# Designs tried in a protein design chat: VH-VL binders against Ubiquinone biosynthesis protein COQ4 homolog, mitochondrial (COQ4). Part 32

Target 1, 235 residues: Ubiquinone biosynthesis protein COQ4 homolog, mitochondrial (COQ4), of Homo sapiens (Human) (q9y3a0)
Amino acid sequence: SDGAGPLYSHHLPTSPLQKGLLAAGSAAMALYNPYRHDMVAVLGETTGHRTLKVLRDQMRRDPEGAQILQERPRISTSTLDLGKLQSLPEGSLGREYLRFLDVNRVSPDTRAPTRFVDDEELAYVIQRYREVHDMLHTLLGMPTNILGEIVVKWFEAVQTGLPMCILGAFFGPIRLGAQSLQVLVSELIPWAVQNGRRAPCVLNLYYERRWEQSLRALREELGITAPPMHVQGLA
Key: E = the ipSAE of ESMFold2; O = the ipSAE of OpenDDE; V2 = 0.75 times the mean of E and O plus 0.25 times the DockQ between their complexes.

## First folded at step 14 (VH-VL; framework fv_recaticimab)

Design s6 (from s1 with heavy chain N54K; at its last look DockQ between E and O 0.20; V2 from the best seeds 0.00; counts 0 for: pae E 9.8 > 2, placed apart)
Fold by ESMFold2, look of step 14:
Structure s6 (fold): chain C 235 residues (1-235), chain A 122 residues (1-122), chain B 112 residues (1-112)
Amino acid sequence: as target 1 above (235 residues)
Amino acid sequence: QVQLVQSGAEVKKPGASVKVSCKASGYTFTDYYMHWVRQAPGQGLEWMGYINPKSGGTKYAQNFQDRVTMTRDTSISTAYMELSRLRSDDTAVYYCAREGKTNYFWGYFDYWGQGTTVTVSS
Amino acid sequence: DIVMSQSPSSLSASVGDRVTITCKSSQSVLYSRNNKNYLAWYQQKPGKSPKLLIYWASTRESGVPDRFSGSGSGTDFTLTISSLQPEDFATYYCQQYYSYYTFGQGTKLEIK
C-alpha cells in the first residue's frame, strides 16, 4: 500500500496515515458543503475498501456484472454518442438519460477520476459507481436537488453499503426544512429502502448495451416502483 | 440484409499462426458483439470468444486464452481472429457469428459467416 | 462453466415422424430477473453454417416453420419436430447463453 508506485492512471499512492487524514478531512468538508463532490469522492476512495470488495465479488457472480468487470465500459462524453441517444424513441433509457442530463445541466464528464484506491479492479468498481449515479436518478425519477440526492443516497446505501452513501443518507437530512424532512421520513425513505432491498444490484446493469430498452420495462425488470410523489418542486 | 463474409481457406504447418477475417455488411458494425466458434471435423461447435467492436473489449474461452487474439477494424467493418502456436488438432472450420440485440443482456447468435477451413498439417 | 448435454447423439426417422431431442444443462439457465431461459437451438446442414431455430427456449425465429417447437425450463429442455419434412434432416445443437456460451455436442437426425 504505502510507498507503492502508481497502479493505474491518476493513482496517487498514500500511506494508511495519509488515508486516515484524507478520510477525516473529506468527511468534515463533505458534511459542511455536500456540493464539494471532490471531497465526497476522496471520502469514498479512502474508506469502504471492504465494501468495495463485497461489491466486486457480487459483480463477478452475476453474468452481466462479470462482463462489465471484464470489458471495463465507461460512461463519458468520449464513449457516448449523444446524437444517437437523441434519435432513440421517447421513453427509452437512453432518451430519458439524455433528458435528465439536459434538465439538470450535468455532463457525464463531471465526475472526478479515481485517485486513492490501491487496487486496480476496486478502483474501477468505485469509478463505475460514480459514472452510473446519474442513471440511478433516471431509474428512480429523482432530480439533483438536495432532497432528490438524499433519496438516491438512501437507495445507494441499501444497495452498496458504501460508507459515503450511508453518511450522506444519514446526515444529509440535517439541512432540510421541516416540511421536506417530514415528507422524506414518512414517504421517500421507506420507498427508497424498499426499492433498494427489492431490486438486484444496479451496478450489474450494462447500461451501454441497454439504451434502446424502455425505461418502464427496465423498472419492471428491476422491481422499481414509481416514486410516491414528484420531488422537483419540493426542494 | 445482414451478411458476414469470411476469408478463404488456410493450410498451415504446426507452430504457425493463422488470422481469419470476417467482414460485416447490412448493419451498424459497432452495435453488435462478434463471436468466433470453431468446429473440428466430425465434432460439435466450440465457442472461442467475442469482441465488442465499439470498445475493442474481448473475452476468450479458457482453452484459448493464451493463444487467441481477437481484433477489429471499424473503418472497414471487419473482425479478426488470430490463433497462434497451431497444432494438428486445431484443424477445424472457424465461424464468426453476430450476437443479436435483445431487451436483455446476453444474446443468441442470429447470423453466421460461411466458415473458414484451417488445416494444420506437417 | 455450464456443460450442455444432448441426447440422443443420433436419430433415424422417416418423413412425417414426430421427433424429440433433449438438452440438459449442468446448472439452471433461467435468469430470475427477467424470468427467461437463456437457451437456443440451431440447425446445421452438412457443409453449411448453423442456423438459429429457437431462442428463449421456446420462441421461434422468424421464418422457422411452426412444426419446430421448444419447451422446458431451468435445466431440462426439448426440441420437437411434429411432422418431419425432407429438409429437416440435419444436426441440431442446443446452446446456453446465460453465462458466456456453451453448446451441446449435437444430435444428428438422419433419414431412415
Scores: ipSAE 0.007, ipTM 0.589, lowest interface PAE 9.8, mean pLDDT 85
Fold by OpenDDE, look of step 14:
Structure s6 (fold): chain C 235 residues (1-235), chain A 122 residues (1-122), chain B 112 residues (1-112)
Amino acid sequence: as target 1 above (235 residues)
Amino acid sequence: QVQLVQSGAEVKKPGASVKVSCKASGYTFTDYYMHWVRQAPGQGLEWMGYINPKSGGTKYAQNFQDRVTMTRDTSISTAYMELSRLRSDDTAVYYCAREGKTNYFWGYFDYWGQGTTVTVSS
Amino acid sequence: DIVMSQSPSSLSASVGDRVTITCKSSQSVLYSRNNKNYLAWYQQKPGKSPKLLIYWASTRESGVPDRFSGSGSGTDFTLTISSLQPEDFATYYCQQYYSYYTFGQGTKLEIK
């Protein structure tokens, strides 16, 4: 390891060989247990370098994305004004996000810190990707059940091209029953792909400046259609 | 008609704080971001920051991050800018300006207050 | 930060003259998604607040005379006054609002 200190908080410098081993190990583990979010994270960080560059470049070309890269906003319990979000009208992004967190019993703080990306800016990009994941659930109207997660992962895969998303999208369905699989393949995946292709890069949204925006309006802006009715029934 | 009416001129000593108000009328106050821009005598325009009147969210320019506080009172459609630890180089005309709605995140300033002269002198 | 540079800093002209002011940005302010330039022009008269003249590089604000026009794209922009009127003697500022908000240093238009 070239004597260069950590590039950012939690950065663990690794050699190409180490990264390769981490990638292989994390991939194997993620396949074995898709709920190992930590392994998925490692896989993303170790395999996503090129893709992250592309994403970063895309963000730089977007005024909102560029601002995000400059300001480095974080989505965490410490950064969110929950009181403000709670005071927002129903149907707003902020209110719906809060509702999502509550209903699904998830916390913004559950995201693992970035460790294995050897670029500070790219490290932020992948961190942002992780932190907006729940926002994407909100945006897409997807629950945190297995189907919902797979749908979001397909959307993310199309949006970002991240290897971890692609892998997650493809291997996620392996544990599904026949009926769920049928719905997934026939309706949900096509929906996710279509919306993923239509929508601009969702990392280029400064969500913190859009709390008051109607979720409907945001969906319209992004060209995201209403989620299929079947997802609600399966939640 | 959209109007932004600012508070009157202020004279302050170094180290003091000044709070300038900007009362908005003629539109829905909470629907537009409010910005503050200052202009030193004979100098150009300098952006200080903005506030989202609806949420109270703020963003400050780096040069002011530690000294400026932007607030609002939605009940009276008034935005406030407080600048602390005043220095002589803070002598300027301070403007509130409304950001036009563009639906593209960033916007131009379509309406301006009349300006508030703040003089910092020992 | 995107730096805005205006040229010239000052200009003397006569009534009826065609006047051109240039503004350059250190980075492109063209947004590829909507193909809009995040650039505005303001007029400021002495002792008065800035007034919006042009936005999206070329769109005139309501009430602005036709003699004012904006052009350019990417990093190079121009404000043109086709026939200078007495009331047009003022300082003009370009502004980018692509990434935060920065102004040019201004161009003072004076009577010759």
Scores: ipSAE 0.028, ipTM 0.619, lowest interface PAE 5.0, mean pLDDT 90
ESMFold2 (binder alone), look of step 14: mean pLDDT 92; pTM 0.944

## First folded at step 15 (VH-VL; framework fv_recaticimab)

Design t1 (from s4 with light chain Y100W; at its last look DockQ between E and O 0.68; V2 from the best seeds 0.00; counts 0 for: pae E 2.3 > 2)
Fold by ESMFold2, look of step 15:
Structure t1 (fold): chain C 235 residues (1-235), chain A 121 residues (1-121), chain B 112 residues (1-112)
Amino acid sequence: as target 1 above (235 residues)
Amino acid sequence: QVQLVQSGAEVKKPGASVKVSCKASGYTFTDYYMHWVRQAPGQGLEWMGYINPNSGGTKYAQNFQDRVTMTRDTSISTAYMELSRLRSDDTAVYYCAREGKNYFWGYFDYWGQGTTVTVSS
Amino acid sequence: DIVMSQSPSSLSASVGDRVTITCKSSQSVLYSRNNKNYLAWYQQKPGKSPKLLIYWASTRESGVPDRFSGSGSGTDFTLTISSLQPEDFATYYCQQYYSWYTFGQGTKLEIK
């Protein structure tokens, strides 16, 4: 209706996969030409919402995921007991997560409902993903530099299918020099994709009940392997 | 030594409410979920729901969702279960039970002594 | 909801007997991520609170005599008492904790 043109005139049932492909195509077109308002509209109709439903539905079927959806735990500066995390043994999930927060000075802003979502449960799912993202650096052993973020985005893209993760994974490498790009493509992406396929959905982990768990034990539970190289040397 | 001590027996009339307390000791109260289970005379165990004492989050069994409220006071390590609009078939012993701490949990390792609630007109 | 069914509802046996009681769930309680059965067994003596015997279908709780054992997987589970003792007179309950929490209806074990 808003100048989108012929797309209105051809109403066909589409599958979730077809909507995902349309979302990816419209996202690419919007990035190429930000004045394509019709592609922004298609992107809004097809991105995120369907994927969030898929993630929510799989969480409902998982025993731990269902508990998370029921209780709606939050990982935020207002809900964390930093003193308790500091008291945990070195190498525990909680202690290593606290170190991540300290080093990166991360403070997730979750005070407002997600502006995208009309459904409170789906808004919680995307909010949980944001909070889990910072945990994934700890789980995967990836630094917070550009290369490390891209590797995490590849893992997340495989795990979640969220359009923004897919776009970040594919287009983030544009900022890398040739050496980093070669290492990314030849070593790190294959590793991230393999681990993303193998590991259970990381949204189904109730991290707030696992702070005392050894990070090594948690990685073994998830089937997450050591990265093929120490990324720090690629600065 | 882990101990769960419940409030004393109650006699109530139909339509009233009852609130049972469960005071925990010997462990960190907020680290373990607390469940409530009831048992009518001569009958089996019936799960009523739980509370996460850290967050206050709850889940109630379908049969009780309209009538049960579970709360806690972390300052005195005490969980509460309130059942409203009592009926004669709510006559039962009500137990609190602690959920074990292994990751992805669900079995109950310690139980309170039980609180008898009698509903009679 | 996962419905738990126990059989028999009541059983009489003599001291020294081997006793088995069964528990069936309406859906599998085996969690593929960790290959554990989310099934527990409790003993309740008259006038007393339940006591945990077995968790994860086959793991004996500390302090539980070794004559108690649990077996089974998926939907079919068994509690076995290898040599019944006088103190084993009680009602036994299974409980699933895979999808929320439900108990079987109980099996009352009476010593002849």
Scores: ipSAE 0.590, ipTM 0.827, lowest interface PAE 2.3, mean pLDDT 83
Fold by OpenDDE, look of step 15:
Structure t1 (fold): chain C 235 residues (1-235), chain A 121 residues (1-121), chain B 112 residues (1-112)
Amino acid sequence: as target 1 above (235 residues)
Amino acid sequence: QVQLVQSGAEVKKPGASVKVSCKASGYTFTDYYMHWVRQAPGQGLEWMGYINPNSGGTKYAQNFQDRVTMTRDTSISTAYMELSRLRSDDTAVYYCAREGKNYFWGYFDYWGQGTTVTVSS
Amino acid sequence: DIVMSQSPSSLSASVGDRVTITCKSSQSVLYSRNNKNYLAWYQQKPGKSPKLLIYWASTRESGVPDRFSGSGSGTDFTLTISSLQPEDFATYYCQQYYSWYTFGQGTKLEIK
């Protein structure tokens, strides 16, 4: 580091060499154990700089994306009004998101803070990507099992082009059984890719303003179709 | 019934600051963005900025970026707009306006009655 | 910033007349994702606050008479009053909310 101070909260300035080592190490670990979310995060931050610039630029050109970049909304237990979400109608984005969190026993706070991105705005973009991940599960109707994660990762890879998503999408299937792999390749991946290409950039959605929106209506707006099968029973 | 009630007229000297309030009623204050728009005498409407009452997030128009501060008190459903370093050309009627709810971007469906701010030496 | 240009700046008309006001944006305010035009029309009477008439370029606000209509897409928009009533003499503003918020300069509708 050139002695420059942190650019944002939790920022850790790193040299190019250090960043390279972190990238290599985190990649190896993420491949070994894909449930190491911290390593996946490190990999994304250290390898995603160029891709993040493209994403940011795309967000700037979108009216909703521009607002998101301006206001910097966060999705965490401290920012979510759970009582409000609980009171929303069934089928609403907010209610379905809450259901997803409950059924899958996940917390919005599971996402690690950004540390290794040397630009404050880009750091937010990748943070937003992380925090929207569970929303994508909700949007796509994908569980948090291995198969569901892979499907979401394929969708994300198509949507964002982030190296970490691409790697996750390709290497995720290595641990699948033959039957799951067949279904993944023949039906789920094509579905994820098709929907990923058709849908606008999902980072340009201000989810926090859409809690009352019907999930169905949102899917229609984005051109997202129902998954070809129920993924929870497959893996 | 949705109502936006603004504070009374203000007379200020150049260089001073003015703070205008807008009390909202008849709806959930935190669910709608609040905007500020001004109108100089005999002139058109000029957007100044907005606040998200839920998060406190703000966006200011470029012409006001360094002089305007928008805040809110959620406990009393009141938005505030403070304009500093006042000039004679800041003489205008200032309006608060609610952004219509459409999940991501909006028009102004309700307006306050306006607050006249006069800047004179 | 998107610049909004209205025409005419002022016009005189009589009760019962058909009136047309145009608004042009320097950039398209049509959002491709939802195919909506982020354009609104307001009416302002002297000494009063603006009143919303039309949003999404063509949707009338609740309580607005059917003699008011909005049309157009992309960069060209029109507000039409089919039969002018005495209470319609006012200043009208178009507004885009596609990229932040900007207003047209206004059109003053006066009695002939």
Scores: ipSAE 0.513, ipTM 0.819, lowest interface PAE 1.3, mean pLDDT 92
ESMFold2 (binder alone), look of step 15: mean pLDDT 93; pTM 0.945

Design t2 (from t1 with heavy chain N102D; at its last look DockQ between E and O 0.58; V2 from the best seeds 0.00; counts 0 for: pae E 4.3 > 2)
Fold by ESMFold2, look of step 15:
Structure t2 (fold): chain C 235 residues (1-235), chain A 121 residues (1-121), chain B 112 residues (1-112)
Amino acid sequence: as target 1 above (235 residues)
Amino acid sequence: QVQLVQSGAEVKKPGASVKVSCKASGYTFTDYYMHWVRQAPGQGLEWMGYINPNSGGTKYAQNFQDRVTMTRDTSISTAYMELSRLRSDDTAVYYCAREGKDYFWGYFDYWGQGTTVTVSS
Amino acid sequence: DIVMSQSPSSLSASVGDRVTITCKSSQSVLYSRNNKNYLAWYQQKPGKSPKLLIYWASTRESGVPDRFSGSGSGTDFTLTISSLQPEDFATYYCQQYYSWYTFGQGTKLEIK
C-alpha cells in the first residue's frame, strides 16, 4: 500500500499501480482456477468501481436505499438477534432467513470482508451486497448447492452488473451434470433474468426492519415469482 | 397508549448547548424512528433529523449537521437532541415525533408536547 | 432536497365553506415500487403539537372527520375541507417523506 490511511475496517490502501496488479493477477487466477472465490472477490473489488457507483447512485434515488446508505446497517452475528428471529411467525422473512442459515449450515459472517475499495461509501455497497446474498437465496427460494448458487448469481448479475457476479454466473456451470446444465439454460436462467429485470434493486431493501414481514408478501411487493422447479432435488 | 414526554423548558445564553429529552412509552421504542422538528415563534415546522433507536444511526438536516447530535438510551426508551453553539435564532419549540411504522418510511403519527428553548443574551 | 411550497400562505373563510389548500413539491414524491405518494398533511392549533390528518396523500388518519380529504399525485397535492367547522381554524402543513423529510411553509386558515 502507498501509506494512505485506512478508510474503513479491514481496508488495505493500495496505489493505482498496486490495484492494477491485483486486478490483473486476480483475473488471471480466476481464469486459471475458477474456484478461487477469494480471487473473484479481489477482482470485483479492484475492477468494480464504476459498477459500484451506478449501484450507489440508484440506492441514493430510492427512499429505502438512501436510508440504508445513511445508516449503514450490517447483517452479522454481532448485529442479529437470533432468538428474536426464532420467535417470529412461521413464514416471516426473519424466520425463513434463520431456517436458511440452519439448513445450509452457514452464518452471516462467512463472507469475506471488503479490502480494496478506496471509497468508504462504495466499500459499504459491496459489503452490503455480500451480507445480503443469503437474503437472495431466501427470496428466490434457492438452496446453496451449485445449481442454486449459479441461479442466484444470474439474478445478481442482471441486478448489479458486478464483475464477481458475472464471473460466478458464467464459470459456475462447469461443475454441473448434463441434466442440471440443460435445466439451467432452458428454465432457470430465463427465470432468473426475468425476475432480475422485473424486481427493483434488492439492495434497496432494509431487511433488518422487515423481519416480521411475510415472505410471500415481500415476494409479491418485489414481483419475484416462484421458480419453475424445485432446485434442491437437482443438485 | 403511545406517549412522548419531553423535558422542560430551558433558557440559554448564546454559545451554550441544550439537550432535550423525549421519553417514549406504550410501544417498542426500538421499532420506530424518532424525529426532531423545531418551530421558531410565528414560523413553520423545520425538520432537524432522525435517529434509528435500534442501531443509533442518524440523519441530520443540512443546516444542522455541524451543530446537532441525536442519541438515545434504549434501556430507558429515551431519545435526546443536543444543539450546540446556540444563537438567538435557535429560540423555538422543539418537538420529538415518532415515524409511523410502514416498514421503514412514513409520516409522523405521534408528537411530544414540545420543549421551549429560549436563547437570549 | 425536495422543497415543498404551499399556497395560499393564509386564507379567511366562514363556517360551512369549502376550502382547498395546495402543496407543490420540487420533484415527484410518487414511489413507483408501491405506487404511493409520500405526502402527509398536519393540522396545528396555537400552543399545540401538530396532528396528523392525511398520509399517502389521500388516506385519512383514524379519528379524522370525513370532511377532510387529500388528493393529487406526483408534485401537486390538495387538502380539501368540504364544510368548515369552528374547530378547523388552524395552520395546515404538508410534508414529504419520499426523500428525507421536508415541510411546507404552512397555510393559516382564519375565520372570516
Scores: ipSAE 0.363, ipTM 0.738, lowest interface PAE 4.3, mean pLDDT 86
Fold by OpenDDE, look of step 15:
Structure t2 (fold): chain C 235 residues (1-235), chain A 121 residues (1-121), chain B 112 residues (1-112)
Amino acid sequence: as target 1 above (235 residues)
Amino acid sequence: QVQLVQSGAEVKKPGASVKVSCKASGYTFTDYYMHWVRQAPGQGLEWMGYINPNSGGTKYAQNFQDRVTMTRDTSISTAYMELSRLRSDDTAVYYCAREGKDYFWGYFDYWGQGTTVTVSS
Amino acid sequence: DIVMSQSPSSLSASVGDRVTITCKSSQSVLYSRNNKNYLAWYQQKPGKSPKLLIYWASTRESGVPDRFSGSGSGTDFTLTISSLQPEDFATYYCQQYYSWYTFGQGTKLEIK
């Protein structure tokens, strides 16, 4: 940027050339190792500007999305009341989310802060996308194995149109065995696409206000069907 | 038992500010959005805005965007509404109201007793 | 903003009467995602705070007598009191919470 200071916390102003280099480098690395979440994040930030504008605009037109943009809720260990979530009924969004975190040994803090988006509001949108990712795993009933990640990426790609999701969705399968690949192509991808198209924008859900909601009820609300199979044992 | 107890009546001059408090009890204060609604004498109800007591996030009605500030003190389960640059037409009963928790959007299930604010020269 | 319009603005009735109050919204308050109407009804007596009667257009709040009922969907809603009691003379408000929050102008129910 032309000497402008940071627009938000952790913002790193970059030139178009620098962004291009970061995009290329992060893409290569993300393809090589899809578990490099930091590289996926860089790729999303450097390539997603136009798509993020569209997403933001969609959020602004939705009452719940607008509220989210206004209040800027965050999902982290510092913002979550784990005790509360633990006390929620089985089958509730909050309890199932907590179970997901525990079973998959993931933390809400795993998400890297946004750095390379040159708009404060868009920076939040992509941050929200990142923080909602694990919620999507919960919502879709997908594990954090390679196959589960790919399925979620396909869903996200359809929902958001983000380049990073599209790339992840297409290149993720390269590392799968023949059997997993067959199941992915024949059943899981179609399911993800169908549900992604049918469901409203999942960024427009104020999850923090829905901890007590039945996960089943939420899925019904969104039109999300059960996955064709359990994917934990496939990859 | 859920209770919302508001501060006492206020008399203010035009141009002044007023800050009304609403103390919540009988429930977890941070779990419910708190709204403010006013009612001018002989008139209907007008929504002013809300605060998320957990995050401090606020949304104000357009008519109040530049004059109202909603805050909370979670340590004492108290919400505050401050209205600045008072005018005579700001004379009203001001209510705090809890948004009933039904996932996303809610109705107002509990109300404070109201605080009368009179603006007169 | 969604504008709420109540009718009538005032009405007189006697104890035992069936009373109907209507509320119209300028836009639909039916959310297609969950098929719920984001509409509430309140009762307010003079010098008192509003009291919630009905939410989701037709669900009675706890403690509300069964003589109160809400109906309608989309843009047209009705509050019905099947048999008016002396304590029911008050002002009634409809409220949408589909897009932010707006109230009807109120309906004053007076003794005939």
Scores: ipSAE 0.087, ipTM 0.688, lowest interface PAE 3.0, mean pLDDT 90
ESMFold2 (binder alone), look of step 15: mean pLDDT 93; pTM 0.946

